# VHH binders against q96fz2: the designs that were tried, part 126

Target 1, 269 residues: q96fz2
Amino acid sequence: CGRTSCHLPRDVLTRACAYQDRRGQQRLPEWRDPDKYCPSYNKSPQSNSPVLLSRLHFEKDADSSERIIAPMRWGLVPSWFKESDPSKLQFNTTNCRSDTVMEKRSFKVPLGKGRRCVVLADGFYEWQRCQGTNQRQPYFIYFPQIKTEKSGSIGAADSPENWEKVWDNWRLLTMAGIFDCWEPPEGGDVLYSYTIITVDSCKGLSDIHHRMPAILDGEEAVSKWLDFGEVSTQEALKLIHPTENITFHAVSSVVNNSRNNTPECLAPV

## First folded at step 8 (VHH)

Design B48 (framework vhh_8pnl_2)
Fold by ESMFold2-Fast, scan of step 8:
Structure B48 (fold): chain B 269 residues (1-269), chain A 120 residues (1-120)
Amino acid sequence: as target 1 above (269 residues)
Amino acid sequence: QGQLVESGGGLVQPGGSLRLSCADAGFTFSDYDMAWYRQAPGKERELVARIYSGGSTNYADFVKGRFTISRDNAKSTLYLQMNSLKPEDTAMYYCAKPYRYSGSTGLDYWGQGTRVTVSA
């Protein structure tokens, strides 16, 4: 998983993340650094994406079931990184394989500190290798959506007016992530950065790509992944597996260039 | 975040003009599509005009050419310039942020309304 769409306006995104805390109280996640959220149909590594994480990471004695939403850099910079420029990191930490997460120091250490997050997206993109050619077919991959009379569908959205209706009641993709905090050795703001955990593709997605992000399907899975105060690392890792509850459609090559940031990136062809 | 507050309504003669304003106290105004709706006594609420976050506009046929929707993102304010007013335009006018959000219960974001009366 190396490309996503997360284009919803901040308020729409926030309401899409409505949840219940452990006491059953309905809540919206509280923002940190909301002005750093940059909506885009075409997000690549090193850009910021919104993630959910437990309030307990920021506030001593906070209820660990309460959620913060914060933009974080895609591409985990380990806390032990000693260079002054994180873009100089020699390792690709965009994704973290589920089968080696407890073997890699970059991921094992923050995971042991409970630094679990849920990465939010409209969906993600993958490029299918076409037999007999070096061309790849891009696909937009997302949760199945509930059709309503007023919501519309992606397939029916052929103008900006119709596309606005598609995103009403859109179910955001919720991917399991690990984050870390890096303090620049020469001073400056703490950098929060994340990686997306990856698993083997499910049967439904195997024709497109052999790997997929670890998707947390439903509020119970999301809550358990985030709640590091009550859910151990061992218990949380049981949530990391392929998901069959996923759908997709082919999109045009417009998405190939990460500079393109328009609805055309995810429109069906 | 916060409530939408409409102003600018009043009594005007047929053929007159009014400018409605809607102030959004919340952050994120520039990320939102905004709309004006109206409701006449005994009628359902109907869409008058919409302005998208990117600046494009859409109008109901019954106001096209007479009304102009605009926004000032720096002031977090939505406007409706109403020209050539008709008695049929008499209604309570409401500012709205879209609701029925992805994965949510669908929270309503409406203002309290401002009254427009067009009569001799």
Scores: ipSAE 0.000, ipTM 0.134, lowest interface PAE 17.8, mean pLDDT 82

Design B49 (framework vhh_8pnl_2)
Fold by ESMFold2-Fast, scan of step 8:
Structure B49 (fold): chain B 269 residues (1-269), chain A 120 residues (1-120)
Amino acid sequence: as target 1 above (269 residues)
Amino acid sequence: QGQLVESGGGLVQPGGSLRLSCADAGFTFSDYDMAWYRQAPGKERELVARIYSGGSTNYADFVKGRFTISRDNAKSTLYLQMNSLKPEDTAMYYCAKPYRYSGSTPFDYWGQGTRVTVSA
């Protein structure tokens, strides 16, 4: 997973993340650094994306089931990194393979500190290799959406009003992530950055790409992944596996250039 | 309009049992997390029990060991088995589901409720 869409306005995104804490109190996640949230149809590594994480990471004795939403840099910078420029990290931390997560220091250390997060997106993009050409076919991949009287599908949206109805009740893709906190050696603000855990593709996606993000399907999985105060690393890792509960459609080559940020990036072709 | 229909409420003596049912006319019952809430006169609506689409359950401290939440996805029905009922359990009981399903799922779609009265 190397490209996502997360275009919802902040208020719509916040409402899409409404949840219940351990005691059944209905809540909206509390924002940290909301001004750093930049909605886009075409997010690449090194950009900021919104993630959910436990309030207990920021507040001692907080209920670990309460959630914060914060923009974090995509591409994990380990806390032990000693150079002054994060871009000089010599290995790609955009994704973390599930099969080696406990072997790699960059991921094992933050995981041991409970630094689990849920990466939010409208969906993600993958490029299918086409036989007989070096061109690739991009696809937008997302949760099946629950139909209501008011909601439409992406393919059925024919006007700005209908597009709004598609997104008002959109089920956000919830991907398992690991984050870390890096203090610049020359001073400055702490950098929060994340990686997306990846697994082997499910059968439904195998013809598009051989890997997929570890998707947390439903509130039980999301809650257990986030709740590092009650759920151990070992138990949380049992949530990391392929899922068949996804859908997709082909999109135009407009999405190929990460600078293109329009609805055409995810529209069916 | 409402597609959640609660039933099974009634009058019972302390120590008695009741089984509440909630029928969901919706076509995606198995995809939703479901919950039971209750509201006594003059009090705020409070969570009694919840069941995730994956089958895990959580209970309010005041009902632990006495109530059991369960679901039958084939029948699109949610249940609450209430044992060892106390006068403090007297309330209107509401079935709830999220109107919007997205990773985080608030219970904001309600049925009409079914009344439970526990008295001698």
Scores: ipSAE 0.000, ipTM 0.130, lowest interface PAE 18.4, mean pLDDT 83

Design B5 (framework vhh_8pnl_2)
Fold by ESMFold2-Fast, scan of step 8:
Structure B5 (fold): chain B 269 residues (1-269), chain A 120 residues (1-120)
Amino acid sequence: as target 1 above (269 residues)
Amino acid sequence: QGQLVESGGGLVQPGGSLRLSCADAGFTFSDYEMAWYRQAPGKERELVARIYSGGSTNYADFVKGRFTISRDNAKSTLYLQMNSLKPEDTAMYYCAKPYRYSGSTPLDYWGQGTRVTVSA
C-alpha cells in the first residue's frame, strides 16, 4: 500500500469517526495538530495522514478506549534514529509485513510500547500489472458503501456524477498501523510517524496485487487494535489478517502522478 | 454560511489587471477546495477557476493563460489574479466553497461578490 485518498474536510472526517467508548458513550475523536491535516485524493509516503490512537498515549490516567485523531507522517522514523534528517533513513518504512513485524527492531519496539494506530483513508490505490505490456491499470479499493438516499450497496457500477453524493455518509477505510515518536538530535518538535501493516491479498484482490493493508473491519476490531491499555500485543496481532469485505473499481491514469489531486483520481473509468 | 468576504473588484481598462481576494472568516479554510465563479448581466453563474486543498487547479477555457487562482492557508485567503482583462470579463465575481458532498446540508457557501467592470 503506497498511495491513498483522504479528501474529506476536517469536520466531515471527524463525524465519520464517531465511536462509542468502553462505557457505551457516543464520542467524536479529539484532534491534535488539526492544522497539519491536508486533505488529498492522492496521498503518497512522506505526506501526513490522519490516524486514530488511544488518548492514553497523551494523558497518563485517560480511559484507553477514548480516541485522539492526529496527522502523522507516512513512513515510520524509529525513535533510535540518530541522523538529523529523517529522509536519510536507509530502509523503507512505508509498510510493515505482518509476518516479520516482531522480528524487525523498527516495528517491534514501538509495538511493544503499545504504539498502535488506525490509519484513515477514503480508500487506497493499487496498480495491476498487465502481462505483455509495461502499462499498469490503477484501481481504487475501499469498503463497500451504502448510498445515503437509497440504502443500497455502492458495489454496483455507478455513474461518476453520483460519486459526489456518496461522500455524505462515506465509510472510511481503517487500516492497522504502528507509529513511533522521534526526537530530533539537534532539538525541535517531536515527529510522529507511522507504517501500515501489510498482509497477503484476499481472493478478491489477488488479481490486482499480491499484498494488501491489514484492514480492521468494524468497530470491534478498531477498538481492540487501539486499546493498548486493555489489549496485549499478542491479542492485537490476532486482528491482523486479510479481509474479503472490500470492493474496487478501475480508475484513470490521472492518479499515477502524485501531484494530481482532483476527484478524477478516484472516479470510475 | 456567509463566512466569505470578497474584495479587489473595480473599474479597469481593457488589457489591465486586477487581483481579487476572498477572506474566509470560517474555520478550517485549508481543508476545503475553493472556487471563483462569475455572473455577467443576464447570464447564469459560471465557474472561472477552482483550487483543491492540495494546490491542484482547474480553469475555464475562456480564462486559461490569463487568470491564476491561488490560496494562502495561513491567512485563510483565496486569490484570483486577472491579467489581460477583456470587456467580456465584466461580471460580479463570487468566492465559493463548492462542497463535494451532497445531502441535506448546503453544498456551496457563497460570498456577497465583488464587481469587475472592464470599460471598452
Scores: ipSAE 0.000, ipTM 0.218, lowest interface PAE 15.5, mean pLDDT 83

Design B50 (framework vhh_8pnl_2)
Fold by ESMFold2-Fast, scan of step 8:
Structure B50 (fold): chain B 269 residues (1-269), chain A 120 residues (1-120)
Amino acid sequence: as target 1 above (269 residues)
Amino acid sequence: QGQLVESGGGLVQPGGSLRLSCADAGFTFSDYDMAWYRQAPGKERELVARIYSGGSTNYADFVKGRFTISRDNAKSTLYLQMNSLKPEDTAMYYCAKPYRYSGSTPMDVWGQGTRVTVSA
């Protein structure tokens, strides 16, 4: 997973993240650095994307089940990184393989600190290799959506109004992430950055790509992944596995160029 | 690793007192929970006392009433006042804190330790 869509306006995104704390009280996540959120149909590594994380990471004695939403850099910069420029990091930390996460220092250390986050997206993109051609077919991959009179479906939206209604009740994709905090040696703002954990593809996606992000399907899984105050690393890692509850459709080559940021990027072809 | 520096250990007679200090050169001291652990020869490390950033404290049963943990946020220093020392208190004493977060365990930043010997 190297490309996502996360285009919802901030208020719509916030409402889509409504949740219940451990007391059963309905809440919206509290924003940090909301001005750094940049909606896009075509998000690539090094850009900022919204993630959910426990309030306890920011406030001593906070309820660990309460959630913050914050933009973080995609591409984890380890806390121990000694260079002054994060772009000098020699290895790609866009994704983290589930099978080696406890063996790689860059991921094991923040994971041991409870630095788990949930990466939010409308969905993600993958490129299918087609036998006998040099072309790759892009697909938009996302949770099955509940069909209502209001929401419609992406393929059935015949008017601008219907197209906008698709997003009102959109179920965001929730991917398991690990984040870290890096302090520039010469001073300056702390950099928050994340990686997406990846697993082997489920049967439904195996013809498109051999790997998929570790998707947290439902609020119970999301809550346990985020709640580092009550859920140990060992217990949280049991949530990391392929998921079959996913759907997709082919999209046009417009998405190939990460500079293209239009609804055409995820429209069915 | 190298962030915490313990001092104040030494040789003392049974019934005596010592005050251990731990200087924290790292993160914002006042925001973090801190603890004292000890390890006697041939034994595992065990928690002696913990102090939360808000000032509340916890003690192991074997030191309750004898030891007092405290902190000086202005000096970024943790203390352990040890009274009525017994031979079984003989150990290497370690200062510990969580790395860059509070409200969670385990303690994963450790000092090099300071030795306490209680003997006649």
Scores: ipSAE 0.000, ipTM 0.100, lowest interface PAE 18.8, mean pLDDT 83

Design B51 (framework vhh_8pnl_2)
Fold by ESMFold2-Fast, scan of step 8:
Structure B51 (fold): chain B 269 residues (1-269), chain A 120 residues (1-120)
Amino acid sequence: as target 1 above (269 residues)
Amino acid sequence: QGQLVESGGGLVQPGGSLRLSCADAGFTFSDYDMAWYRQAPGKERELVARIYSGGSTNYADFVKGRFTISRDNAKSTLYLQMNSLKPEDTAMYYCAKPYRYSGSTPFEYWGQGTRVTVSA
């Protein structure tokens, strides 16, 4: 996973993340650095995207089931990185393979500190190889969406007007992430950055791409992944597996250029 | 609102049992976390029990060991088995469904409720 859409305005995104803490209290996640949130239909590595993480990361005695929402840099910069410019990191940390997460120091160390987060998106993009040439077909991949009408889901066969209305009730894609905190050697603000854990693709996506993000399907999975105060690393990793509960449709080549940031990037074609 | 229909409430003696049911007309019942809340006169609504789409459960401390929440996804029905009922369990009981798949939202769907009275 190397491209996402996360276009909801901040207030709409916040409401979409409403949750219950361990005591059953209704809550909205509390923002950290809300002004750094930049909605876009076409988010690439090195840009900031919103993630959920436990309040206990910021407050020593906080309830670990309470949630913070914060923009973080996509592309994990390990705490041990010694250069002054994070773009000089020679490793691609956009994604972290589930099968080697405990073998790679860049991921093992923050995971051991409970630095688990849930990466939020409207959905993600993948490029399918087309037979004969190296031409690639982009697809937008997302959770099945509820329709109040009897058809059950929104798909490529639906009109653009139907897609406009779906955003009011859109179920955000919730991807398992690991984050770390990097202190610039020459001083300055701590950089929070994340990686998305990847797994083998499910059967439904195998013809599009061989890998997919580790998707946390539902509040039980999301709460257990975030709650590092009660859920050990070993227990949390049991949540990391492919899911079939995913939908997709083909999109235009407009999405190919990450500078294009319009609804046409995810519109069905 | 019109999607959730509770039943099973009534008058019972202390120590008695009741089984509450909540029928959800929605076709996506299995994807949603479901909950039972209660409200006694003059008090705010409080969570009694919650069942996640994956099957795990949470209970308020005041009902642990006495109440059991369960679901039948094939019937789109939520249940609350209430044993060893106490006068302080007297309340209107509400079935609740979150607006979004991710669980809790400010737009919880509520039924009209079913009244439970434990006569002292």
Scores: ipSAE 0.000, ipTM 0.185, lowest interface PAE 16.2, mean pLDDT 83

Design B53 (framework vhh_8pnl_2)
Fold by ESMFold2-Fast, scan of step 8:
Structure B53 (fold): chain B 269 residues (1-269), chain A 120 residues (1-120)
Amino acid sequence: as target 1 above (269 residues)
Amino acid sequence: QGQLVESGGGLVQPGGSLRLSCADAGFTFDDYDMAWYRQAPGKERELVARIYTGGSTNYADFVKGRFTISRDNAKSTLYLQMNSLKPEDTAMYYCAKPYRYSGSTPFDYWGQGTRVTVSA
């Protein structure tokens, strides 16, 4: 997974993340560094994206089922990294393969510390290779959405008014991530950065791309992945598998240029 | 609503061939992934084959090696070449034009279908 959309205004995004803690209390996640959240229809590696993580990571005696929402850099910078510039990291940490996550020091160490997060997006993009041409067809891939008389579907939203209604009740894509904390050797703010765990594509996506992000389908899976205080690494990894509960549609080549940041990036063609 | 018109069905003996066509009277054929579905008497509709805007194809296991889906964007026409037909292929065949493709997301059905009967 190398490109996402996460465009919802902060207040809409926050409400979309409403959840129940372990005691059944309804909650909204508490923000850290909300001003670093930059909505975009076209997010690439090294940009910041919102993630959910357990409050226990920040507050020693916190209930591990309570959630923080924080912007993190896409592209995990390991805590042991010694250079002053994170962009000088020799290897790509945008994605982490599920089959080798326990073999790679960059991922195994933070995973052992319970540094699991849920990466939020409207959906993600993949580029399908077209036979007989060097052109690729981009697709926007996302959870099936609950249809209402008010919202319709994204494909039926042919007016600006209808497009606004689609997003009010959008079910955000929830991808399993691992994060780490890096302290710049020359001083400065701690950098929080993440990687998205990837798995083999499900049957429904196999014609578009051979890999997909590990999607946590539903609040029970999300809660177990985040709750490092009660759920061991071994148990959490059982949540990492392909998911069939996904839908997609073709989009225009406007999305190809990561500098393009408009609704046209995810509109059906 | 009547934008898609299926044709090419008929009666054929086992082992025979038919070519189905689906003409899109609209102007947006190039923008859509397309699929063929079928419905046998007394059964639910099932996906036979789909073709993406980029030309990639996907087939149901029961037709792999026998059926070929293709499209001609210049003619706004979808095709299904059916070879080595079996009595089990007897069904009404429908052309579909969805906004979404997934294992669980149904296609919209736009035409009256074209009937295929395979019998001795």
Scores: ipSAE 0.000, ipTM 0.095, lowest interface PAE 21.1, mean pLDDT 82

Design B54 (framework vhh_8pnl_2)
Fold by ESMFold2-Fast, scan of step 8:
Structure B54 (fold): chain B 269 residues (1-269), chain A 120 residues (1-120)
Amino acid sequence: as target 1 above (269 residues)
Amino acid sequence: QGQLVESGGGLVQPGGSLRLSCADAGFTFSDYYMAWYRQAPGKERELVARIYSGGSTNYADFVKGRFTISRDNAKSTLYLQMNSLKPEDTAMYYCAKPYRSYGSTPFDYWGQGTRVTVSA
């Protein structure tokens, strides 16, 4: 996973993240640095994306089941990185393979500190290789959506007005992430950055791409992944596996250029 | 619990030295930087020195070469060694640690301060 859509306005995104804490209290996540959230239909590595993480990361006596939502840089910068410019990191930390997460120091160390987050997106993009050519077909991949009178169908035959209404009750994709905190060695603000854990593709996606993000399907999985105060690393890693509860449709090549940030990026072809 | 207790301030003549200490009595899992700030009468609080969890340091231009910040993680103690003190170093010195903050460097915990006076 190297490209996502996360275009909802901040207020809509916040409501889409409504949850219950350990006591069953209904809550909305509290924002940190909301001004750094930039909605986009076409988010690439090095841009900021909203993530959920436990309030206990920010307040020492907080209930670990309460959630913060914060924008973080996509592309984990390890705490040990010694150069001043994070863009000079020479290895790719956009994704973290589930099978080697405990072997790679860049991921093992923050995971051991409980630095688990849930990466939010409308969905993600993957490019299917076409046989006999170097051309690739992009697909938008997302949770199955509950159809309502307001939401409309996600089909080429639907009106633009019906398409716009689909976002009012969109179920956000919730991907398992690991984050770290990097302190610039020469001074400056602490950088929060994340990686998306990847697993083998499920049967439904195997014809599109051989890997997929580790998707946390449902509030129980999301809660356990975030709650580093009560759920050990070993128990949390049991949540990391392929899921079949996913759908997709082909999109136009407009999405190929990460500078294109319009609804056409995810519209069905 | 995040109580910070500064000590080591006092009155010195120009050219003198002082060593400030800041003890963190709390059981915290902060792996962020620690900092010394100062506030002179009638002025805003300003950063003097910062030390990152890995030991890297950053200094304000007006103390470079004269002050040294250090930390002892096993003792949860922060230090500021101040040499070649000048009258303009006269201020209340504060130890600061963030609990955890995103993106920027707001400080959630401050000590009560320790007074440094440099006068002939």
Scores: ipSAE 0.000, ipTM 0.144, lowest interface PAE 18.0, mean pLDDT 82

Design B55 (framework vhh_8pnl_2)
Fold by ESMFold2-Fast, scan of step 8:
Structure B55 (fold): chain B 269 residues (1-269), chain A 120 residues (1-120)
Amino acid sequence: as target 1 above (269 residues)
Amino acid sequence: QGQLVESGGGLVQPGGSLRLSCADAGFTFSDYHMAWYRQAPGKERELVARIYSGGTTNYADFVKGRFTISRDNAKSTLYLQMNSLKPEDTAMYYCAKPWRYSGSTPFDYWGQGTRVTVSA
């Protein structure tokens, strides 16, 4: 996974992340650095994306089931990185393979510190390689959306004009991530950055791409992944597997250029 | 999200009427689809009526023509007007809305309930 859409306005995104803490209290996640959130239909590595993480990462003695939402840089910069410019990291940390996550120092160390996060998106993009041609077909991939009698359904989203009708009830894609904290050697703000864990593609996506993000399907999985105070690394990793509960549709080549940031990027063709 | 607080339940004779209210302490009530569910003793919870943020309504066959769901967005309150009540309507009545997404159809954020008893 190397391209996503996360275009919801901050207030809509916050409401879409409503959750229940361990005591059963209904909550909205609290923002950190909300001004760094930039909605986009076409997010690439090195841009900021919103993630959910446990409040206990920021507040000593906080309830580990309470959630913060924060923008983080896509492309994990390990805490040990010694260059002044994070873009000079020679390893691609956009994605982290589930099968080698405990073998790679860049991921094993933050994972051992409980630095698990849930990466939020409207959905993600993948490019299907067509046999016998060098052309690739882009697809927008997302959770199945529940139909409503108000016609806020996927059927209403078949045309670009109808997509605005579904966003207020859109079920955000929740991807398993690992984050780390990097302090610039010459001083400055701590950089929070993340990687998306990837797994083998499910049967439904195998014709589009051989890999997929590790999707956390439902609040039980999301809660267990985030709650590093109660759920060990070993138990959390049991949540990392392919899922069939996804859908997709073909989109135009407009999405190919990451500078294009319009609804046309995810509209069905 | 707000807490949902139901009220208006009670004991009523067959053929009588009750009006249930559900107050939502949240600031975004007008964005949410809302529903009434009920659970009779020894039975599973069942949908009674839904009202969408745009005003569209849907009713279970067993209450159609007898119950009316409505909302007052200025007061952040959902109502269920129950007429021609039958002993079969005896249940705990729950106000519900989608927990995570204001327009989603899984009505999984529940109130505490209000009890309706229809008997002589």
Scores: ipSAE 0.000, ipTM 0.114, lowest interface PAE 19.7, mean pLDDT 83

Design B56 (framework vhh_8pnl_2)
Fold by ESMFold2-Fast, scan of step 8:
Structure B56 (fold): chain B 269 residues (1-269), chain A 120 residues (1-120)
Amino acid sequence: as target 1 above (269 residues)
Amino acid sequence: QGQLVESGGGLVQPGGSLRLSCADAGFTFSDYDMAWYRQAPGKERELVARIYTGGSTNYADFVKGRFTISRDNAKSTLYLQMNSLKPEDTAMYYCAKRYRDSGSTPFDYWGQGTRVTVSA
């Protein structure tokens, strides 16, 4: 998972993240650094993406079931990194394999500190290799969406107008992430950065790509992954597995260039 | 936003000294890592120095050897001793705190700031 879409305006994104705390109170996550959120149909590593994390990471005695939403850099910079420039990190931390997460110091250490987050996206992109050609077919991959509102006799999602209607009640993709906090050795603000945990692809996606992000399907899984105050690392890792509850459609090559940021990036072809 | 009150700023000539103080109105001062930030007009707020609950310190390169950060837990007060002041040190200086948490909590409880002007 190396490319996502997260284009919803801040207010729409916030409402899409409505949740219940441990006492059953309906809540919206509280923003940190909302000005760093940049909606895009085509997000690549090193850009900022919104993540959910427990309020207990920011406030002592906070209810660990309460949620903060914050933009974080995609590409985990370990807290022990001693260079002055994070871009000089010698290894790629865009993704973290589930099978080696407890063997890699960069991921094991923050995981042991409870630094779990949920990475938010409209969906993610993968490129299917085509035999006998250098061309790859891109696909947009996302949760199945509920559509029970009468759309009349008009065809569904076959035009830009119909896609805009779908976004009002879009179910965001919720991916399991690990974050860390890096304090520049020469001074400067703390950098929050994350990696997306990856697993073997499910049967439905195996013809597109051999790996997929670890998707947390439903509020129970999301709550347990975030709640580092009540859920141990060992228990949380049981949530990390392939998901079959996913859908996709082919998209045009417009998405290939990360500089392209238009609805055409995810429109069906 | 915290209940932090900065003081000690003022006008000094190049080469002069100032000591800034930050009083924490809360009663849990010893549980917090503390920092001094500064912001010059038209620029982003930047870290000057930080001091952890254990007493360890960290300084921005542009103040090393000139500034000293310290804390008095009994008085719930943070200090910044500024020596050999330069015109480029002119800025609004802010006190900040975070609950101690191995760096996972940002410095996001802020004071109102105290102005430092270094001019010949």
Scores: ipSAE 0.000, ipTM 0.127, lowest interface PAE 20.0, mean pLDDT 83

